# Ledger of designs, part 9: VH-VL binders against 4-hydroxy-tetrahydrodipicolinate reductase (dapB)

Target 1, 258 residues: 4-hydroxy-tetrahydrodipicolinate reductase (dapB), of Thermomicrobium roseum (b9ky70)
Amino acid sequence: MLRLALTGVTGRMGRAVLELAASAPDIQLVCGLIRPARDPHEVAAQLPAPLALTSRVAELVQGADVVVDFSHPAVTVAVAEAAAHAGIPLVSGTTGLSEHDQAVILRAAQHVPVVQAANFSLGIALLHWLLPELVARLPTWDVELIERHHRHKRDAPSGTALALARTLLAAREPAPSPLVYGRGPGTAPRQPGEVGIHAVRAGGEVGRHTVLLATDDEAIEVTHWVQSRRAYAQGALEAARRLIGRPPGLYSLQDLVT
Below, E stands for the ipSAE of ESMFold2; O stands for the ipSAE of OpenDDE; V2 stands for 0.75 times the mean of E and O plus 0.25 times the DockQ between their complexes.

## First folded at step 1 (VH-VL)

Design na1 (framework fv_narsoplimab; at its last look DockQ between E and O 0.41; V2 from the best seeds 0.00; counts 0 for: pae E 9.3 > 2)
Fold by OpenDDE, look of step 2:
Structure na1 (fold): chain C 258 residues (1-258), chain A 126 residues (1-126), chain B 106 residues (1-106)
Amino acid sequence: as target 1 above (258 residues)
Amino acid sequence: QVTLKESGPVLVKPTETLTLTCTVSGFSLSNARMGVSWIRQPPGKALEWLAHIFSNDEKSYRTSLKSRLTISKDTSKNQVVLTMTNMDPVDTATYYCARIPEYDFWSGYSDAFDIWGQGTLVTVSS
Amino acid sequence: QPVLTQPPSLSVSPGQTASITCSGEKLGDKYAYWYQQKPGQSPVLVMYQDSKRPSGIPERFSGSNSGNTATLTISGTQAMDEADYYCQAWDSSTAVFGGGTKLTVL
């Protein structure tokens, strides 16, 4: 039985993780973190599953085998330190960390296994593994990346798309061309070795990423999409499972699934 | 620069209602990370917490004064208002409003009163 | 409602270490906050979450919390440190302050 501590319990991802963990037979939820000012009874009443709550980070990690963190940078830093002190691994999806914050995480990773990810999609993590394998074996094929998101998403291309693009570029030999961000009137024809990245904003799409590899005669599309945050929660829990027993270090989700 | 400033009457008669306003500058009360409390201090005595309004508009009050206190915020004016009914001479004090960053990832001042107003002395007298 | 108890006063000579205690039921299981108040001024946060110093607070200020007692320690106390100090904690969305400690630097 994996004893799991959780931060960000009132947040979107925290709730998703809590709900999923509560239904997982191999996971025992032991403690959740709340703000000192908050009423634990009120918070508990709003959670999708029962969970003991504390405002002390030291208590959070006590009795836990792993900490899953979807909170804020300040909390993440404290949790990382506590995890390191307790000798338990950390799964963190918190973004927006400063360089200083990251330094603390790295320090913690010297003592315990830590995994950080902007998202915990296992599918995306596996794409980072699969795409280089494909590209390396298809050096003459054209490569394009198309991402689709809902109409309200502000960043374009998505962070995930950019990350995938970096993976694709890194897999090209001898030297990849710079990314081409879309194509419009006046754009030069595609040059050999180009990788195009395209962002579509429409409707309610949660997130869809397609990598196209093509010749004049055939093509391969690798498409990943997320239907709900449950996918990320699943990934976070899987990361937690896989961190157990690993040596100290900072891991990517890809490191854990490949 | 972030500042909080208390305003309201400096003299109140017994049984009357006190209304104090905390005007916030340098940050927005619509910020999902900021809460505001009212704290008072009778002359020569200790600090006494009165009420708090969280960033999500949830409210909490000192139990002994709950029936007399109302805290609210006006995001359009960037103000927090405290009303206290049935004032008594024992309520004479310097009244402060103070901010708490609920999720301050830069300073780490989570749920601490990190910025205070200068305070306003309210005297209850006939 | 929980009560936080502080010594009403403490005197130290310049250069000595001052330790101000704050005791309360289950305080060791909660975060303690500390505020400094000088005459005629508003309180100033000097310690948060037991042992964390805000920007601008000298390193000679430190904090701890264990059992049912939080402690604010001022090493190498200076004349400018003379002030009232208040501990504070949260309980079920309510803030509680201690009675305050007047620190005198002789």
Scores: ipSAE 0.042, ipTM 0.616, lowest interface PAE 3.2, mean pLDDT 93
Fold by ESMFold2, look of step 2:
Structure na1 (fold): chain C 258 residues (1-258), chain A 126 residues (1-126), chain B 106 residues (1-106)
Amino acid sequence: as target 1 above (258 residues)
Amino acid sequence: QVTLKESGPVLVKPTETLTLTCTVSGFSLSNARMGVSWIRQPPGKALEWLAHIFSNDEKSYRTSLKSRLTISKDTSKNQVVLTMTNMDPVDTATYYCARIPEYDFWSGYSDAFDIWGQGTLVTVSS
Amino acid sequence: QPVLTQPPSLSVSPGQTASITCSGEKLGDKYAYWYQQKPGQSPVLVMYQDSKRPSGIPERFSGSNSGNTATLTISGTQAMDEADYYCQAWDSSTAVFGGGTKLTVL
């Protein structure tokens, strides 16, 4: 039985992790972190499952086998030090850490396994492993990347798409291919070896990424999409499971799936 | 640097409603995870906590006074407002606003009252 | 409601150690905070989370909290330490202050 402590319990990710962990037969929820100035009864009543609450980081990690953290950089740093001191692994999805904050995480990783990711999709992590294998075996096939997000997403291409594109380009070394961002009016026809990247903004899709590998006569599409934030919570729980028993170190999610 | 300034001083009649404003400088009441509290001190007596509000609009009130107190914030003016109904001469006191800091790096949530306003005298006349 | 009990007064000679207690049921399970208030002034935080000293507070101030009692200790007490001292703790989402201790330096 994996004893899990959680931060950010009232946030969207924290609530999703709590809900999934509460129904997982191999996980025991042991504690969540709240502010001293918050009423534990009121917070607990808002949670999707029962959870003992503390305002002390040292108490948070007592009796836990792993800490799952989706919070704020200052909290993440404190939790990383407490986890390292207690000898337990840390799974963190907190973003926005400064260089100083990252140094604290690296020091904690010298003592315990730490996984740090902005995106806890196991599917995307596996895609980073799979796509180089496909490209290596299909070196002459055309490669294109299409990503689709809801109408309100302001950045393009998506961060996930840019990371996948880098993986695809690296898989073609030593003969790197040019990356082409969309094909607008007046651009030249596709050249052999180009990797196109195309951003679609429509409807309400949370996120969808398709890698197209094609010849004149056949094609393969590898598609990943996110239906809900629950996928990230599931990935965080799986990361927690896979981190148990690993040597101290700072891991990416991809490191855990390979 | 961070400062808090209470409105007033004020004289109020029994049964009237007191309204106090705490103007915050040096940090924003929006998008921060810090709080502001109201604490009073009757002449020659101990400190008494009344209420607090965090930037995410979470609130709490002293249980014995909960029916008389309302705390709110106006983020556009960077102000926290306390109202207290049905004032009585026993409520005569210096009223302070004080900050609850965002997070403590070593313990997570520290929740001390680390910076106090100068205080404002509220007198309830007979 | 929770009650934090402090002695109403304490007298020490300059250079002596002052120990101000704050008693409450299971107070050691909570963080204790301490505030100094000099005549005519706003309170000033002098100790937080049991034993942590804010920047600018002299090292002669220290704190502890276990069982039912938190203690603020001032070693080498000086005339400038003469003030009222309040302990504070959180009970759920509400803050509770002690009744205060008047420290007199004779």
Scores: ipSAE 0.011, ipTM 0.539, lowest interface PAE 9.3, mean pLDDT 87
Fold by ESMFold2-Fast, scan of step 1:
Structure na1 (fold): chain C 258 residues (1-258), chain A 126 residues (1-126), chain B 106 residues (1-106)
Amino acid sequence: as target 1 above (258 residues)
Amino acid sequence: QVTLKESGPVLVKPTETLTLTCTVSGFSLSNARMGVSWIRQPPGKALEWLAHIFSNDEKSYRTSLKSRLTISKDTSKNQVVLTMTNMDPVDTATYYCARIPEYDFWSGYSDAFDIWGQGTLVTVSS
Amino acid sequence: QPVLTQPPSLSVSPGQTASITCSGEKLGDKYAYWYQQKPGQSPVLVMYQDSKRPSGIPERFSGSNSGNTATLTISGTQAMDEADYYCQAWDSSTAVFGGGTKLTVL
């Protein structure tokens, strides 16, 4: 069994990871990290599965084969150093790291394998590999990206859509205006190599990203659809499984699905 | 520059309600990952923790005094307020507010009382 | 209610090592914090999470915590170290302070 330590146990991602890990026959949850000012009994009572809790980062990593981290930059840095010292892999989804924080993660990656990602969707990671292959083999095809999210999403286009657009553009010949945000009255005609990005905000949709590749005679649509945050938790656990036994280094999710 | 300043000093009559305000400067209670605690010290006695408010607005209280204590934030004034009911002469003490950074670089979760106010004397007497 | 017990007083000569203890059931499973308080002044954090020094605290201050006992150690004690020292730990979302130790440097 894979012995797993977890940070951010009271956060949404941490709870989703805990639920999935508790149901996985190949995973043993060994320890969770909580802040010293929290009541471990009260926290334990709110968790979806039994879990030993500690406020000591050194204790968190002892007895574990891997640590999964969804916390705060300061916690992530402390956990990375502890994981490197203990010789165990780190899977981290913490965002907002400073340049100094990232240097600590890079140093830890010299000693243990580390996966760092802002989005743990395995499907999106696979699309970052697949889309360049499609574009490279079909270089004259038109490319448009359409994303759809719930009515309450504030940013447009989504971060995922922008990342996919960068991946698509990197696989194509440079264009004078590579990204076109929507098309409306007065929009210039399509230039060779450009990618259009279209954002839809309606209803309760969690997230959907469609890449359209087209000619005059045929088209291919590649769509990824997220229905719950459970998908990200699944990706984090799968990253943990695949990281075991890998040499030290900083890995992307794409490195683990290709 | 970070400072915490308690209101007062105050004289309170037995059975009355005490209200103390901690004015925070140098960080915003609305967005900083900072908690604030109230701690008191009777003359010549040990420090006694009373209440804490976390950055996410969760609250905790000393068990023996829980029914008498209320801690809250006034984010428009950047203040933390402590209310203590049914005051008794035994509650005479210097009352401090103290900051708790919820994280630090080395240890992850800090939860240390790193910056303390100057303290305010509360005297309970008829 | 969990209790943290400290000796009420400790005397050392200048330049000697002072060891201030704090005892509590299973204290080593928790973090210990230490505060210095001089007469008429607010407490100052001198040690956090057992053994970590805040910025500005001299290297002669060190800490440990195991089993039932946490210890604040001041090597090469100076007259300026004379103060009351309080240990503190978190227990079930509440902070608990020890009774304090008066350190005299003579």
Scores: ipSAE 0.357, ipTM 0.687, lowest interface PAE 3.4, mean pLDDT 89
ESMFold2 (binder alone), look of step 2: mean pLDDT 91; pTM 0.935

Design na10 (framework fv_narsoplimab)
Fold by ESMFold2-Fast, scan of step 1:
Structure na10 (fold): chain C 258 residues (1-258), chain A 126 residues (1-126), chain B 106 residues (1-106)
Amino acid sequence: as target 1 above (258 residues)
Amino acid sequence: QVTLKESGPVLVKPTETLTLTCTVSGFSLSNARMGVSWIRQPPGKALEWLAHIFPNDEKSYRTSLKSRLTISKDTSKNQVVLTMTNMDPVDTATYYCARIKTVYDSGTYEYAFDIWGQGTLVTVSS
Amino acid sequence: QPVLTQPPSLSVSPGQTASITCSGEKLGDKYAYWYQQKPGQSPVLVMYQDSKRPSGIPERFSGSNSGNTATLTISGTQAMDEADYYCQAWDSSTEVFGGGTKLTVL
């Protein structure tokens, strides 16, 4: 059994990971980290499954085979140092890391395998591997990226769409090529090799990313559709499973699916 | 330079709803190391914690007042809003917003109210 | 009612050591924080994580926390240290701050 320690148990991702881990026959959730600001008994009562809770990072990593972290930069730094000292892998989805925070994580990666990702969708990770192959084999095909999210999403395009666009551009052009953000009045006609990126904001859609590869006579659409945010929690747990036994290093989620 | 500034001062009638806004400057509410707490102090009495909100939108409220309190943040405006329903004269106090900063030290983390706003006087009278 | 209990007042002479206590169930298993508040002013953090001093706070301030009691110690107390001192810990949602201790330097 994979003994898993979890941070961010009251956050959205942490709760989803806890629910999935509690139902997984190959995973034993051994300890959760809570902020000193929370009453442990109140937190325990609201969790979907029994879980030992601690506010001390050193206690969190005791008896664990891997740590899954969805917290804050300072917590992530403390957890990375503790995981490195304990010799256990770290899976972290924490955002907002400073250069100093990143340096601590890189030092931890010299001692234990670490995966750091902003998005734990296995499907998106696989597309980062697959899309370069498709465009390399179809170098003259037109490429467009369309993403769709709920009406309340403020950033446009999404971070995921921008990352996919960079992957597509790197595969097509050796030199930096312009990414065309939308097409409106005054936009020049399509030029060879350009990649368009389009953002749609409507309704309650969790997330959808479509890559269109097209000629005059045929087209291929590759669409990734997130129907439930459980997909990200599933990806984090799968990353934890796949990180076990790997040499020290900083891994991307893509490294774990290929 | 980091500053927090409470809206007001305000006069509230009994049974009305209080809304206070804390505008932060010098740091972003999208910064995962930073959060905001609301703390009040009735005239001549002790500090009394009311609510806090952390970077991951994790919220907590004083148990005795939980049904009356709502805390939210607007990252784009860099503001935290506290709403308190059914105001009573005993709720008359200076209301502070304060930064919650995650402090990393010795392989652990913790939170401190490291920077406080100037406070705003809320008077509840008929 | 507070989760954390402090004596309401303490008097010391200039140059003496002031020891302000804060009591709470299993407080030593948590971290204690201390705030100084002078009349008409906002509180100022003077001690964090039991015994760590923020930048700008004089070396004469120190702290400890063990069992059920945390202590803020001010050595060589000066007139400028006269203030209300509040302990704080992350505990039950019913109360985070102690009742406060008024330090008088006579």
Scores: ipSAE 0.000, ipTM 0.470, lowest interface PAE 12.3, mean pLDDT 85

Design na11 (framework fv_narsoplimab)
Fold by ESMFold2-Fast, scan of step 1:
Structure na11 (fold): chain C 258 residues (1-258), chain A 124 residues (1-124), chain B 106 residues (1-106)
Amino acid sequence: as target 1 above (258 residues)
Amino acid sequence: QVTLKESGPVLVKPTETLTLTCTVSGFSLSHARMGVSWIRQPPGKALEWLAHIFSNDEKSYRTSLKSRLTISKDTSKNQVVLTMTNMDPVDTATYYCARIGFDDYSNYLGMDVWGQGTLVTVSS
Amino acid sequence: QPVLTQPPSLSVSPGQTASITCSGEKLGDTYAYWYQQKPGQSPVLVMYQDSKRPSGIPERFSGSNSGNTATLTISGTQAMDEADYYCQAWDSNTVVFGGGTKLTVL
């Protein structure tokens, strides 16, 4: 059984990971991290599954085979240091890391395998591998990227869409490949190698990313959509499973699905 | 922490082949998102990228020099080797190796650690 | 392959703002990177992905990238900032450097 320690147990992602891990026959939840000011009994009552709780990072990593972290930068840094010292792999989805925080993660990766990602969608990770192969094999096809998210999403295009666009641009061979944000009055006609990127904000959609590859005569559309944020939690757990036994290093989700 | 060291001949005759070795320490050449790049700088001139190699043996070369360049790695020795054929006096330059890499979303991170460089002079 | 153009030299007085430009077709649609090179030394990454500073680089270094032009801005320029500055872009699995700008702090 994979012994899993978890941070951010009261956050949205931490709760989703806990719920999924509790129902997974191959995973044993051993410990969760809480702030020193919190009463463990009050926190335990809120959780979707029983979990031993501690406010001490050293105690969190003790007896674990892997740590899954969805907290905030200061906690992530402390957990990375403790995991590296204890020889325990780390999966971290904490966002908002400074460059100093990232340097701590990189140092931890010298001692233990680490996955650090802002998005744990396995499907998106696989597209980062698949899309370059499609583009390389169909070098004359037009490429457009369309993403859709809920009405309250503030960034546009999404970080995921920008990352996919850069993956597509990098896969174009010798010709320059410009990125075009939307099309409207005054937009120039499509140039060879150009990748268009379009953002839609409506309703309650969690996330949808479509890559269109087209000629005058035919087209291929590759679409990934998220129906539930549980998909990210599932990706984090799968990353934890696949990280076990790997050499020290900083791994991407793409490294774990290919 | 992380260091890269260039080594090789300091003098090469015209038409000969140059072989340079970059010895890396503090990170593994098996790291999936990190690699090593070779850059040169003729005296008083701009930086020129030559080639790079990643852990999966993915390679890329400067288009104008592609026929003359070969990059390879020896993971057991933690070394990256650059070979450049048919050397000419205009190839006289300081040759650097540097760490190259990508973040989780395939965004290039720049070259964050550089070797000290090795001056290669091409003359009779 | 894109061509990145930088002014060959720039002079600024101590305490003033230095703005080093890098021009290329649709450069603002990709990321720009900046390296500082002092005489006899290896280049040092001072700005990556347009506007992100590596650890150890002072806050007075900032960057932007829009349209055809990326800019490295050094506020309150100090004598120690005197160096050659190179911009760099990633294009189709290749690296391209600008011609370099020699910053003189007089």
Scores: ipSAE 0.000, ipTM 0.385, lowest interface PAE 20.3, mean pLDDT 86

Design na2 (framework fv_narsoplimab)
Fold by ESMFold2-Fast, scan of step 1:
Structure na2 (fold): chain C 258 residues (1-258), chain A 124 residues (1-124), chain B 106 residues (1-106)
Amino acid sequence: as target 1 above (258 residues)
Amino acid sequence: QVTLKESGPVLVKPTETLTLTCTVSGFSLSNAEMGVSWIRQPPGKALEWLAHIFSYDEKSYRTSLKSRLTISKDTSKNQVVLTMTNMDPVDTATYYCARIGDYYDSSGYEFDYWGQGTLVTVSS
Amino acid sequence: QPVLTQPPSLSVSPGQTASITCSGEKLGDKYAYWYQQKPGQSPVLVMYQDTKRPSGIPERFSGSNSGNTATLTISGTQAMDEADYYCQAWDSSTYVFGGGTKLTVL
């Protein structure tokens, strides 16, 4: 069994990881980290599954084979140091890290394997590898990107869509290829090499990204569809599984999928 | 670990072209989720965004200055270059380069690391 | 060009709450970001995505964003918080900064 320690147990991602790990036959949840001011009984009552809780980072990593971290920068730094000292891998999705925080993560990666990502979608990680291969082999095909998210999503286009668009443009020749935000009255006719990016906001869609590659005679449509935010938690758990036994180093999620 | 440093002339004459270089370390300019912006601040005034560049020449410019601005990158040197034509005394400002993070479906919109800035004075 | 409006100055006594506003059309439909700039220094990100604090930013800093107004709130204001504060938003193709607010802690 993979013995897993978890931070951020009351956060959205931490709860999703806890729920998935609790139902996974190959994973044993051994400990969760809580803030010193929190009552373990009150926190335990809010969790979707039973979990031993500690406010001490050293206790968190003892008896674990891997740490999955979705907390705050100060906690992430302490966890990275403790994981390095304990010799166990670290999977971290914590955002907002300072330069000093990142330096601590890099030092930890000299001693243990670390994967750090803000987006743990395995499918998106795979597309960042696959899409360049497709467009490099089909350099004259038209490319459009369409993303769909729930009505409450404020950013447009999504960060994921922009990253995918940049990955697609990087694989195109000749450069520079224009990125076109939407099409409407006054939009110029399609130019060779341009990539259109379109945002749809409606209903409760968690996230959908479609890449259309087309000619006059045929098309390929690649769609990544997130039906539940559990997909990100699943990606983090799979990263934890694949990180075991790897040499020390800072890994991308793509390194673990390909 | 992550650093950005601006370099270029400190004095430019009116009508001349300004060229500024931002040298980055601690991240790759080929990373699709990371970009670099140029932002300026005239003495005692507000911050003003000028241009950004992401991997494979995804570029954007401040609308009012678009005809004067060119942003480019040299990934092998880890450098981003901003060129601004027809300089005028009102363009006197501290010019910053800053990293744009593009994270988990809602980022790419904050400037998380900034260079020290370089003061460019436009005068005869 | 979208416009973000901030009050040019704000004075508070040590220990008081400072509320710095940033107004723009439908700003609550976008994410707001806040930067602190002390004299002679580069700006430092102090609040991102409306309500989130970067590492090293004290719990005294909080944020909100709804309707047309985003607010950076500093509770128990300290002398070290004296600085210029700038809001920022993204609207698909451009970055917009507010005019800045000089916070004075007297």
Scores: ipSAE 0.000, ipTM 0.425, lowest interface PAE 12.2, mean pLDDT 84

